# VH-VL binders against f9uss8: the designs that were tried, part 11

Target 1, 221 residues: f9uss8
Amino acid sequence: MVLTDIEYLLSYLEAHHVPTIKKKRHTYLTYHGLAEHYTYVLKDGIIKNSIILQDGREYNLSYIAKPDVISLLRDEVSRSTDQPFNVRIESEYATFYQVNRVAFWKYVNSTPELQNYVKNYYRKKLSENILRLQRMVMNGKKGAICAFIYSLVDLFGRKVNEGILIDFVVTNDDIAGFCGISSRSSVNRMLKELRTDGVITVKNHKFIIQDVSYLLDQIAN

## First folded at step 23 (VH-VL)

Design rs2
Fold by ESMFold2, fold request of step 24:
Structure rs2 (fold): chain C 221 residues (1-221), chain A 122 residues (1-122), chain B 108 residues (1-108)
Amino acid sequence: as target 1 above (221 residues)
Amino acid sequence: QVQLVQSGSELKKPGASVKVSCKASGYTFTKYAMNWVRQAPGQGLEWMGWINTNTGKPTYAQGFTGRFVFSLDTSVSTASLQISSLKAEDTAVYYCARVEDDFWSGYYMDVWGQGTTVTVSS
Amino acid sequence: SYVLTQPPSVSVAPGKTARITCGGNNIGEKNVHWYQQKPGQAPVLVIYYDSDRPSGIPERFSGSNSGNTATLTISGVEAGDEADYYCQVWDQNTEYVVFGGGTKLTVL
């Protein structure tokens, strides 16, 4: 049958008996060691990518909530960034294929379907980063928070009686990191304002979006 | 570890005033709002209101806007309830309880003081 | 003015299951918390966010919330569970805390 490019990659890895590892919530996949170099592919779970600036500030880049390659960064790409990526598990557990880096690229270079996956991967990531930069440049802090919350709808949104449940737990620290806001207290205050305006509320540690149109109006998208 | 320690029980005459103190320890005082809860003899819990420990702004429940005053001394992590012009119906146990006053809080009271009994008798 | 309604009492034989209800209009849209108060003592939190259990509270305490009713369930009831139980919400419209009237649990 016809597989999507990610389904093809996963099937390929299974056929080659690529081992998996399992990590629990709030542990990090990235490890500062000199062991064998691996490429990781998310099989199950949710992770968060972030970077650390020279002054120690942490910026959150993205969630990965569906099977995908964690990172295809190389020395050339790394030289263009100041910080190594942190990859933290956000679900109760996450499972990764652990692929030797050399072997992974040999698979890709010999397999047109995997080359197509990698091409689409880079196009997708570039597009996502361009859109993120646009929103951050044009939005004030409140607009950035609204844009972030709205971005969670496609990832974790589920319709419920009260509105749209974001079926995923985020913290003020996480939001601050995604929105470029320096303090948790500023995030907290703006979220309370949105609640007072009837835009969002909290049910069981998670967002309920009560007024999606308000979020869209703040984004100017 | 985390605890709220209230001042001792008070016996007062009608028309007097009383100040109940609640000293917090083991946590960041300004992270939690301080609530006051009244329980008259044989009755249920009645929320009197809270005070924001960052701003000092009180919020009083309906019926507690006159003779009841919440205050803070942040230098010693202490919240206080003052009741003036005491009446017989003020006879109750008064509890302080903390609530994390942030967006993600369900506004539950995870830590309570031991209670202070105020008795108003002729 | 949001109102929570509890039965005044519930009796349960030792080892059986107690169910204490808390009624409110659309309470399933709110986050419900439960407190246990033994005679002469301060209340203690036993359930928060409908069904979450604080550290140190036995697994036999559980909670649920849907529609117009939240329920505290205590399985394997022991004599030490005799207490008054209060439900509580925070109402976003008034920004007030609201308690139920309390339910006295009696274990024979």
Scores: ipSAE 0.500, ipTM 0.747, lowest interface PAE 1.3, mean pLDDT 87
Fold by ESMFold2, fold request of step 24:
Formats: sequence, C-alpha cells, structure tokens
Structure rs2 (fold): chain C 221 residues (1-221), chain A 122 residues (1-122), chain B 108 residues (1-108)
Amino acid sequence: as target 1 above (221 residues)
Amino acid sequence: QVQLVQSGSELKKPGASVKVSCKASGYTFTKYAMNWVRQAPGQGLEWMGWINTNTGKPTYAQGFTGRFVFSLDTSVSTASLQISSLKAEDTAVYYCARVEDDFWSGYYMDVWGQGTTVTVSS
Amino acid sequence: SYVLTQPPSVSVAPGKTARITCGGNNIGEKNVHWYQQKPGQAPVLVIYYDSDRPSGIPERFSGSNSGNTATLTISGVEAGDEADYYCQVWDQNTEYVVFGGGTKLTVL
C-alpha cells in the first residue's frame, strides 16, 4: 500500500484501537503549562495553538487544519509533560486520537514508518516556524498582516468570482496574536487601508482577497 | 441593556434651529460610530452620515453639509444633531443608530433610538 | 452613487411565504442587511450579512443574496409581520450607507 506518513500513522492508531475524543468549538483540548499524560492526534477539524501571556495578550502559533500530531515539543521519556501551548477548537467539532504519551513513543521507537513521520514532522514544523520568523523580522506591521492573510490561502482558500475566499472566520485579536501586534485597533486600521487599496474585502464575515500580487509584494520588502 | 434615548419632539418655525440629542447607555460609547437617519413623512429611510465617537470627526452624506452638524459629549455618552436655518422640508423623524467601528462590522445598525419628530411650520 | 431598488409593496396570504427583493448592480458582492419598521416605531434589524439572524428573530425570517438581487424571505407569514422592510448596504467606493426605498408587506 502507498500511504503518506500521516495516513500510515492514522491507520496504525486504528489498528491499535486507540480511543478518540470529540470537542466542540471554542473549548480547549490542552492548556499551556498544565501536565498532560496523552499525545493527541487530530483526526478531523481545525484547531489553533497559542500561549496567553501574563499581561493577557495571546500569542498565536499556528492553525492545524489537517490530520497531524498536536505537539511533540517535550522529551520522549517522561510519563507526563507540561503542555507548550493552549489548543482551542476552531471548527464546529474536532476529533482526536488520545494515546498515552509513553505508549505513543513506544509505538514510534518500534516502527520505522512512524519514526519517519516524526522526523518529517520536526523538519516541517521547524521550516514553517523559521519562515514565519523571517517574515516577522523582515516586515513591518503591514507586511506581517499581508503575510498572515496570504498564509491562509493554502489552509482555507477557495476560488470564487470575486477573488479568493478565505473560508474561515478570523478576528482582529487573532490577527494581532499571529502578527505580534500589540493592539487590535492597529490591526483594524491596517485592514481598512488594505480594503481602501482594493486588496481585500469582507463578504459574510470572511476575507475575499482581490489582489494576491499586492499581498506578495508587501512581504519581506 | 444597550439603549439609545433621544430628546423629545420639536415644533419650530422656518429659520430657527433645533438640536436633537441621543444618549447612549449599556455599552462602551467609543466602540460604535453614531449614525443619523432621516425619515420624512410617508417616505423611506435616508442616511445623513455618522460621527466617529473616538475622534469626534463627522462624515456627512451628500446633501447634508452646511446646515447639519453632528457633535459629541463623550462625558455623558451623548451624540447630537443640530439643524440650523430650518426649512419646511426638514420636517421629519430623525433617528440615531449605532454601527460597530470595526473592519468586520458590515456596517449594520443593530440599535436605534426611538426617533425625534421635528416639525417646521409657519 | 450606488442605488438599491425595492418594490413599493408586496401582498401575501396568511401562512404563505413572502419574498421581498432588493436590486442593485453586483449586490451579490456586497453584504446586505434588512430592517423591519412598524408604524410609528424605529426600524429593527432582522437580517444582517445577507442571511444571519439576530437573537430573537424567528427562523422563518431568512435571507439570500446573489448576482444583482438580495431577497428577504418570510415563511408562514402572520398578521404581525405587516411592516415596511428596508434593505441596506455599505458601499466601499463612497464609504456611505445606502438604504433601499422600502417595501410595504401586506398580509391579506
């Protein structure tokens, strides 16, 4: 059989009768800093991971919109580990495989295909995070917002008559958290500027990207 | 409980002035722009413009410059419409209505004042 | 400037479905909001963003928007639904709010 590494992981978990749990929109699977004894694998749905800072600001790390492991950021020998971030459900529902952390790593260590998944997972996540860091360091606030909006195309983009619909609801607070911008009012102003320039508009609570080339030209100027 | 309460009806002669007030309560006044809407007897709704409650900057619709002035008193969460040099054609019901000052708002008016009738007659 | 066109009146028998139209050039690309105004009262928002209902609005009120026409649909009409109905958009070119002329719904 010719399975992708994630398809192999999912079939492996099914074959080992790993139980699933289901969570509703805007509930949390895990919380930053709390001990957790399970590894979770997204089966279906969309989640957002974040850290809430002491001053109440939310630093958003990423969306996970396809099957993937939620986090592998801690050592593999401890029975439990502090969760590195909050995981909130953004879709109406999300379903997760719930596997004991020690058992998960035993599966990986005994199975070359799962070892390959884990190596690819770390490489992919590192590459994605380096790219995000480069965009933040090399851009002003407007460039960071354009980079974020463009990044949503691969996750949620769909061609429509008006341009590219981002078929997902985001808020100014979400955008501020992804872009490292301290105020939602600054995000609001910059989005209005992009609309005035004919780059984006709003249809039914969602972005329509009218000028993709403009977004790309603003990134890493 | 979000509420917009307007001042009472006015009977005026041509050439006089009138000031319609709109007092907001139950929400953060500066998070919403205040719109003014006119409705002449037997006619539809006509947008007159709005005022930014953070800056006090008004925007007037075409045809509502010169005699129509929007203002604020943020200390009492109140927006006002002043009409000078009143004409018979100014006879109408005047509404205030709020719109969230946000990129995502869609510019719909979720809360309206009860309306203030201004009658201009010789 | 941008113009919204509504029929002056619509009549519907009790229990039937009323459809109130709002015409505009490429209105399907805009976000359409609907207001109900009963005699002597202020308007009340009944639909926003084409099809969303505020809390407290019965589900028999629905909306759609495509092409050059937005439609407010009221199923199972009741005598209490008799009112004037206005559509409204915000035009990004002028940055003005625009109302339709209004439609009087009569339940026979």
Scores: ipSAE 0.517, ipTM 0.763, lowest interface PAE 1.2, mean pLDDT 89
Fold by ESMFold2 at other seeds, fold request of step 24:
Structure rs2 (fold): chain C 221 residues (1-221), chain A 122 residues (1-122), chain B 108 residues (1-108)
Amino acid sequence: as target 1 above (221 residues)
Amino acid sequence: QVQLVQSGSELKKPGASVKVSCKASGYTFTKYAMNWVRQAPGQGLEWMGWINTNTGKPTYAQGFTGRFVFSLDTSVSTASLQISSLKAEDTAVYYCARVEDDFWSGYYMDVWGQGTTVTVSS
Amino acid sequence: SYVLTQPPSVSVAPGKTARITCGGNNIGEKNVHWYQQKPGQAPVLVIYYDSDRPSGIPERFSGSNSGNTATLTISGVEAGDEADYYCQVWDQNTEYVVFGGGTKLTVL
């Protein structure tokens, strides 16, 4: 009956009476470049990390759809407290533990189990960033879209009679931001091509993946 | 304020031509394909096809690939249906209706024109 | 070539529930939309994506879709609901819009 490292973190925060906050869909928890004194841990809900480029486009980095720490790019000795990303709520609501940044690192530095969580967290995030960079560098736009859609399977995928339902609503703007594509209309065109090829379709506002093998074949390896 | 306003009813002889117009307002014209739907007297709805308002490319349903021509004037947000060599069986109400031209659209017609009655009689 | 089949008519007493069916091969895998058409008027969208209701459509209109049958349900039927009702899909294979033959709802 051993706790996973995230379960340990959550139980630790509960034992220390860390307060929670609740935010509703399409509001922001944090903004890129603003000072932040708290570390946030997702308890429930779905969020999207992004930054706003100088040309006003939103560059999307990742979804967080399971309990996890929002960001650990700033530690207790960091000179800057600037938030590295915008964090927007994508679910109807999301709930976060709100813990003082310095206090959070004090907990980590004094607790071997939390140190293991942080080491695993950094290794996980580094690996994810390397794969994200590979997707952006090694694929054409269609390959990037296929890689993005495939990445949603682990987060939101559910087997149904028609194929794999992605039980989450995404927009063409969001996809454009994840894939480095300049416009919603370009994403729209490429999604229509995939539908014509029998790879994906739409049921009740959500993707149905009809041919997973095709998606995998389009992704650079 | 989204509206589709169609031209007035027409009475024609067999062999003549008719042009039904559909003027759109209150939305971005190029985001929606314009559909044409026929309803003969006492009959159901029959999809004739649509025209892509961005490219002007028409798609005609089977059975409507000859005498029926869809066209656009994007400068005034207007789609038109031309019917040539009119036959008595062309007597019907003709509707325009928009469908969002988007992958995520279920291709439902959320806004319809009021209909244009074309009567072909000797 | 995809075909939608509707009964020609349905009669329902006021205050009761009307169920209008739309049959099609594997229609449960498609997105079904429903239109109401009163005499002399253009059709009006009442249900889209099987079960979603546009703003302004009363809650007593609902829809479902599974297997080979989609159903429009009107609870607490009123005289003003008397109309023709059409189901519609978009067929991915042909890229055509397809309408059902229509069902006349009579409130007696």
Scores: ipSAE 0.535, ipTM 0.785, lowest interface PAE 1.2, mean pLDDT 89
Fold by ESMFold2 at other seeds, fold request of step 24:
Structure rs2 (fold): chain C 221 residues (1-221), chain A 122 residues (1-122), chain B 108 residues (1-108)
Amino acid sequence: as target 1 above (221 residues)
Amino acid sequence: QVQLVQSGSELKKPGASVKVSCKASGYTFTKYAMNWVRQAPGQGLEWMGWINTNTGKPTYAQGFTGRFVFSLDTSVSTASLQISSLKAEDTAVYYCARVEDDFWSGYYMDVWGQGTTVTVSS
Amino acid sequence: SYVLTQPPSVSVAPGKTARITCGGNNIGEKNVHWYQQKPGQAPVLVIYYDSDRPSGIPERFSGSNSGNTATLTISGVEAGDEADYYCQVWDQNTEYVVFGGGTKLTVL
């Protein structure tokens, strides 16, 4: 059968016996600005990209919940480079292929299928980030929370009798970091308002979305 | 160490008043609502209501308005239950218990006071 | 207005498994918590959010919740498990806490 771009990359790494590492929940794979000699590819698990500000606040950029390269943002020739984001494990465990940076780009430069993966990777990431910026800039705080909750449906959503279960645990700190909200208490208040309005509820530590159309109505066009 | 320490047991006559105190320690008092739970002899646990420790707003369960008053002294991290016009049927053990006041709370009571026995007898 | 129903008592031989039920309309859509109360003592949380155990509670305590019934299960029952057990929910509609009537577990 025909492999997708990512399936080809994973098969290629396996064929070259690229080693893996395993990390536990809430530990970090990399930190923003830390010198690193490897390119990492997520094999299994869920991670969160973020930047930690000088005052300790965390600005969250994205989840990666499917196999993908963690970052290709730095140059292709240096033996090491500063990492662009903090990468924290959000699943119980996550497993990564650990490939030397120079070797990784040699593989890409010699392999047309991997070149196609890289082209598609940049195109896709750019499009995703443009849409993300639009949603962040155009919404008020409540609208940003609604947009964030809605975005979890494609990542973690499952239909259940009560509505749509978001099968993933998210904290008020995480939400604040994704939505650019300064405090956990503000997030808490707005979530309680949504619950009172019959839009969301909690079952077993997780969101249940009871009224998807309300979430969509709160998102700026 | 997170603790809720209640005032000592009381023996009262019908028509008197009683005040049960519950002093919290080892945690941020305003992050948890304080619940009051009654247990009459031979009966189960009965939720009387709770008080929001940030706003001081009480919520009383059905049947616990009029003679039952919740109050706070946040300067000493203390919640109080006052029962006026005591009746023999008020004889019970009264517990305080905390519940985290946030969206993700399932409203479970992780820490309880030791209980205060109020006996109303003529 | 929301009501939780528990059997008044359950008897179990030592070393066997005790199951204490908590009935409620659509209780599977609610978060169920369980408390153990020994004579003369305050209640102690033993299960929260249907199936989670607080630190210090033995693994032989477990919980489940689906449909109209939540269940507290105690495997390998010991004499020290004799107590009253209460289920509890918070009802989103009324914003009230609700306790079940309690179940006395006897180990014999």
Scores: ipSAE 0.495, ipTM 0.747, lowest interface PAE 1.3, mean pLDDT 89

Design rs2
Fold by ESMFold2 at other seeds, fold request of step 24:
Structure rs2 (fold): chain C 221 residues (1-221), chain A 122 residues (1-122), chain B 108 residues (1-108)
Amino acid sequence: as target 1 above (221 residues)
Amino acid sequence: QVQLVQSGSELKKPGASVKVSCKASGYTFTKYAMNWVRQAPGQGLEWMGWINTNTGKPTYAQGFTGRFVFSLDTSVSTASLQISSLKAEDTAVYYCARVEDDFWSGYYMDVWGQGTTVTVSS
Amino acid sequence: SYVLTQPPSVSVAPGKTARITCGGNNIGEKNVHWYQQKPGQAPVLVIYYDSDRPSGIPERFSGSNSGNTATLTISGVEAGDEADYYCQVWDQNTEYVVFGGGTKLTVL
């Protein structure tokens, strides 16, 4: 079989005996602004990228829910080695390959398949950030919440008799951080409105989406 | 320590009124709706309704409209149940119980008051 | 209007497993909570969200919910478990809290 570019990267790291580390839920792999000498590659688990704002709010950037490189914003010649994001584990555990930053880029520069991975990685991240920008600036608060909930379907959605189960726990704080909403109480109120409208409900701490079309209708396009 | 402390037992005649108080402590009063639950002698639990502690808006279960009034005094973290025109069948233990006012709440009552016995006899 | 049905009583020998059922139409789609009430006392939450245990509730208390039946299971039953047990849901359609009729657990 032909390997995908991420499968190639994982195989390459295994062949080079790159060590792994394991972190548990709600601990941090990295912190925004702290110096870091490693590139991390997610092997298993789910993480959340964020920045903590000066007012204490956590500005959430993305989930990574499948194998991928955590960040490639710093290369081997960058003057700053500071991590661009906080990286928190959201699954029970997450496992990462830990590779020296300079060594990682040496691997990439000598390996066409890894160069292709990096090119596709940047293209993917740019596309994701454009969508995030559209969500944040083109929607009202309710539209941003609907867009966020809808985005969870591809990551964590599973069909059940009641609708689509989002098989992942999120909090009002997490939602506020993804949607640029200043308060938990505002998120709480809007989620209750969606429930009253028959759009979403809760089963065992998780969303059940009952009306996907309603979510889409609330999103600016 | 989270607790709900109710007022003492009441012995009343038919036609009188009674006010049962429920004082909350150890938590943010406005984060939890206050429920009222009735239990007649030898009977099961019967939900009477609740009051939203942020808005003061009561919701009454079917059969508890009219003579039953929920109220709040948020300055002293107290919810009250007033029963007017008491009847013999109002003889029961009345409980307050909190439910978190949150979208993620499954609407379970994690903390209960000790109960207030109201006895109505002629 | 949503109805929860419980058997009036269940008897078990000490050390055995008690199973208390709570029937309701499509109850598996709802979040079921369970309360223990000993004579002369207020109810105490023992299970919430079908199967979660509050702090201080022994691990021998467990719950499940699927189809039309939710079940509270107490393994290694002790005399101190004698009580009335109530199931409870919140019905999204009416926005009411609903209790089951209660089940008296007797430990022989």
Scores: ipSAE 0.532, ipTM 0.776, lowest interface PAE 1.2, mean pLDDT 89
Fold by ESMFold2, fold request of step 24:
Structure rs2 (fold): chain C 221 residues (1-221), chain A 122 residues (1-122), chain B 108 residues (1-108)
Amino acid sequence: as target 1 above (221 residues)
Amino acid sequence: QVQLVQSGSELKKPGASVKVSCKASGYTFTKYAMNWVRQAPGQGLEWMGWINTNTGKPTYAQGFTGRFVFSLDTSVSTASLQISSLKAEDTAVYYCARVEDDFWSGYYMDVWGQGTTVTVSS
Amino acid sequence: SYVLTQPPSVSVAPGKTARITCGGNNIGEKNVHWYQQKPGQAPVLVIYYDSDRPSGIPERFSGSNSGNTATLTISGVEAGDEADYYCQVWDQNTEYVVFGGGTKLTVL
């Protein structure tokens, strides 16, 4: 069978005996602004990218829930670069290939299939981030919450009799951080409104989406 | 230690009024709504409603809209239940119980007061 | 309004397993909580969110919820488990708390 570009990258790293590290839930792989000599590739698990604003608030940028390179935002020539994000483990464990930055780019520059992965990676990330930017800035706070909840369907959604289960636990602080909302009470109120409107409910600490059309109608399109 | 301590038992005549107080300690009072639950002698638990400790807005269960008034004194972390025009049928144990004011709350009562017995007889 | 139905009593021999049911239309779609009340005492939460156990509640207490029935299960029943047990939900449509009628557990 023909390997996808990520499957090729993973097999390449295994063939070169790239070491792995394992991290527990709610620990950090990297911290925003800290110098780092490695490129990390998610092998297994779920992580959350975030940054710390100057006023101390933490804004959440994205989840990575399938194998992928954590970040290629910095230059490819420096021995170390400032990390662009805090990276926190959200699954019980996550496993990463830990590859020296110089070695990683040597692999890429000598291997056409890895060059193709990197080109596709940048296209994919740019497209995804443009879409996320549109959804977040073109909506009010309630629309941003609806867009965030809808984005979880592709990542963690599973059909159940009650609707669509989001098979992942999120908190009001997480939602506030993804939606740029400074107040947990505002998130709480808007979620209660969505529940009253029959759009979402809670089962075993997780969202059940009962009315996907309502979520979509609240998102600028 | 999280606690809800209720006022002492009361013996009242029909037509009188009673005020049951519930003093909270060991937690942020405004983080939890205060529920009131009635239990008549030999009977089950009956939810009377709750009061939002941030806004002071009460919600009364059907059948408790009238003679029953919930109130707060947030300066001393105290919720109160006032029952006016007491009837013999109001003879019961009255409990306060907290529920976290949060979307993710299951609306379960994790901490209860010890109960206040109100007896209405001539 | 939403109705929860419990059997009025359940008897179980010491060391055996007690099962106390709570019936309701589509109760499996709701989050069910359970309270233990001994005579002259306030209720105590023993199970929340169908199956979660508060700190200090023995592992012998467990819960399940599917379809139209939620069940509180007490394994290895002891005399100290004799009490009234109430199930409870929050009804999204009315936004009211609803209690079941209660079940008296006797250990014989």
Scores: ipSAE 0.515, ipTM 0.787, lowest interface PAE 1.3, mean pLDDT 90

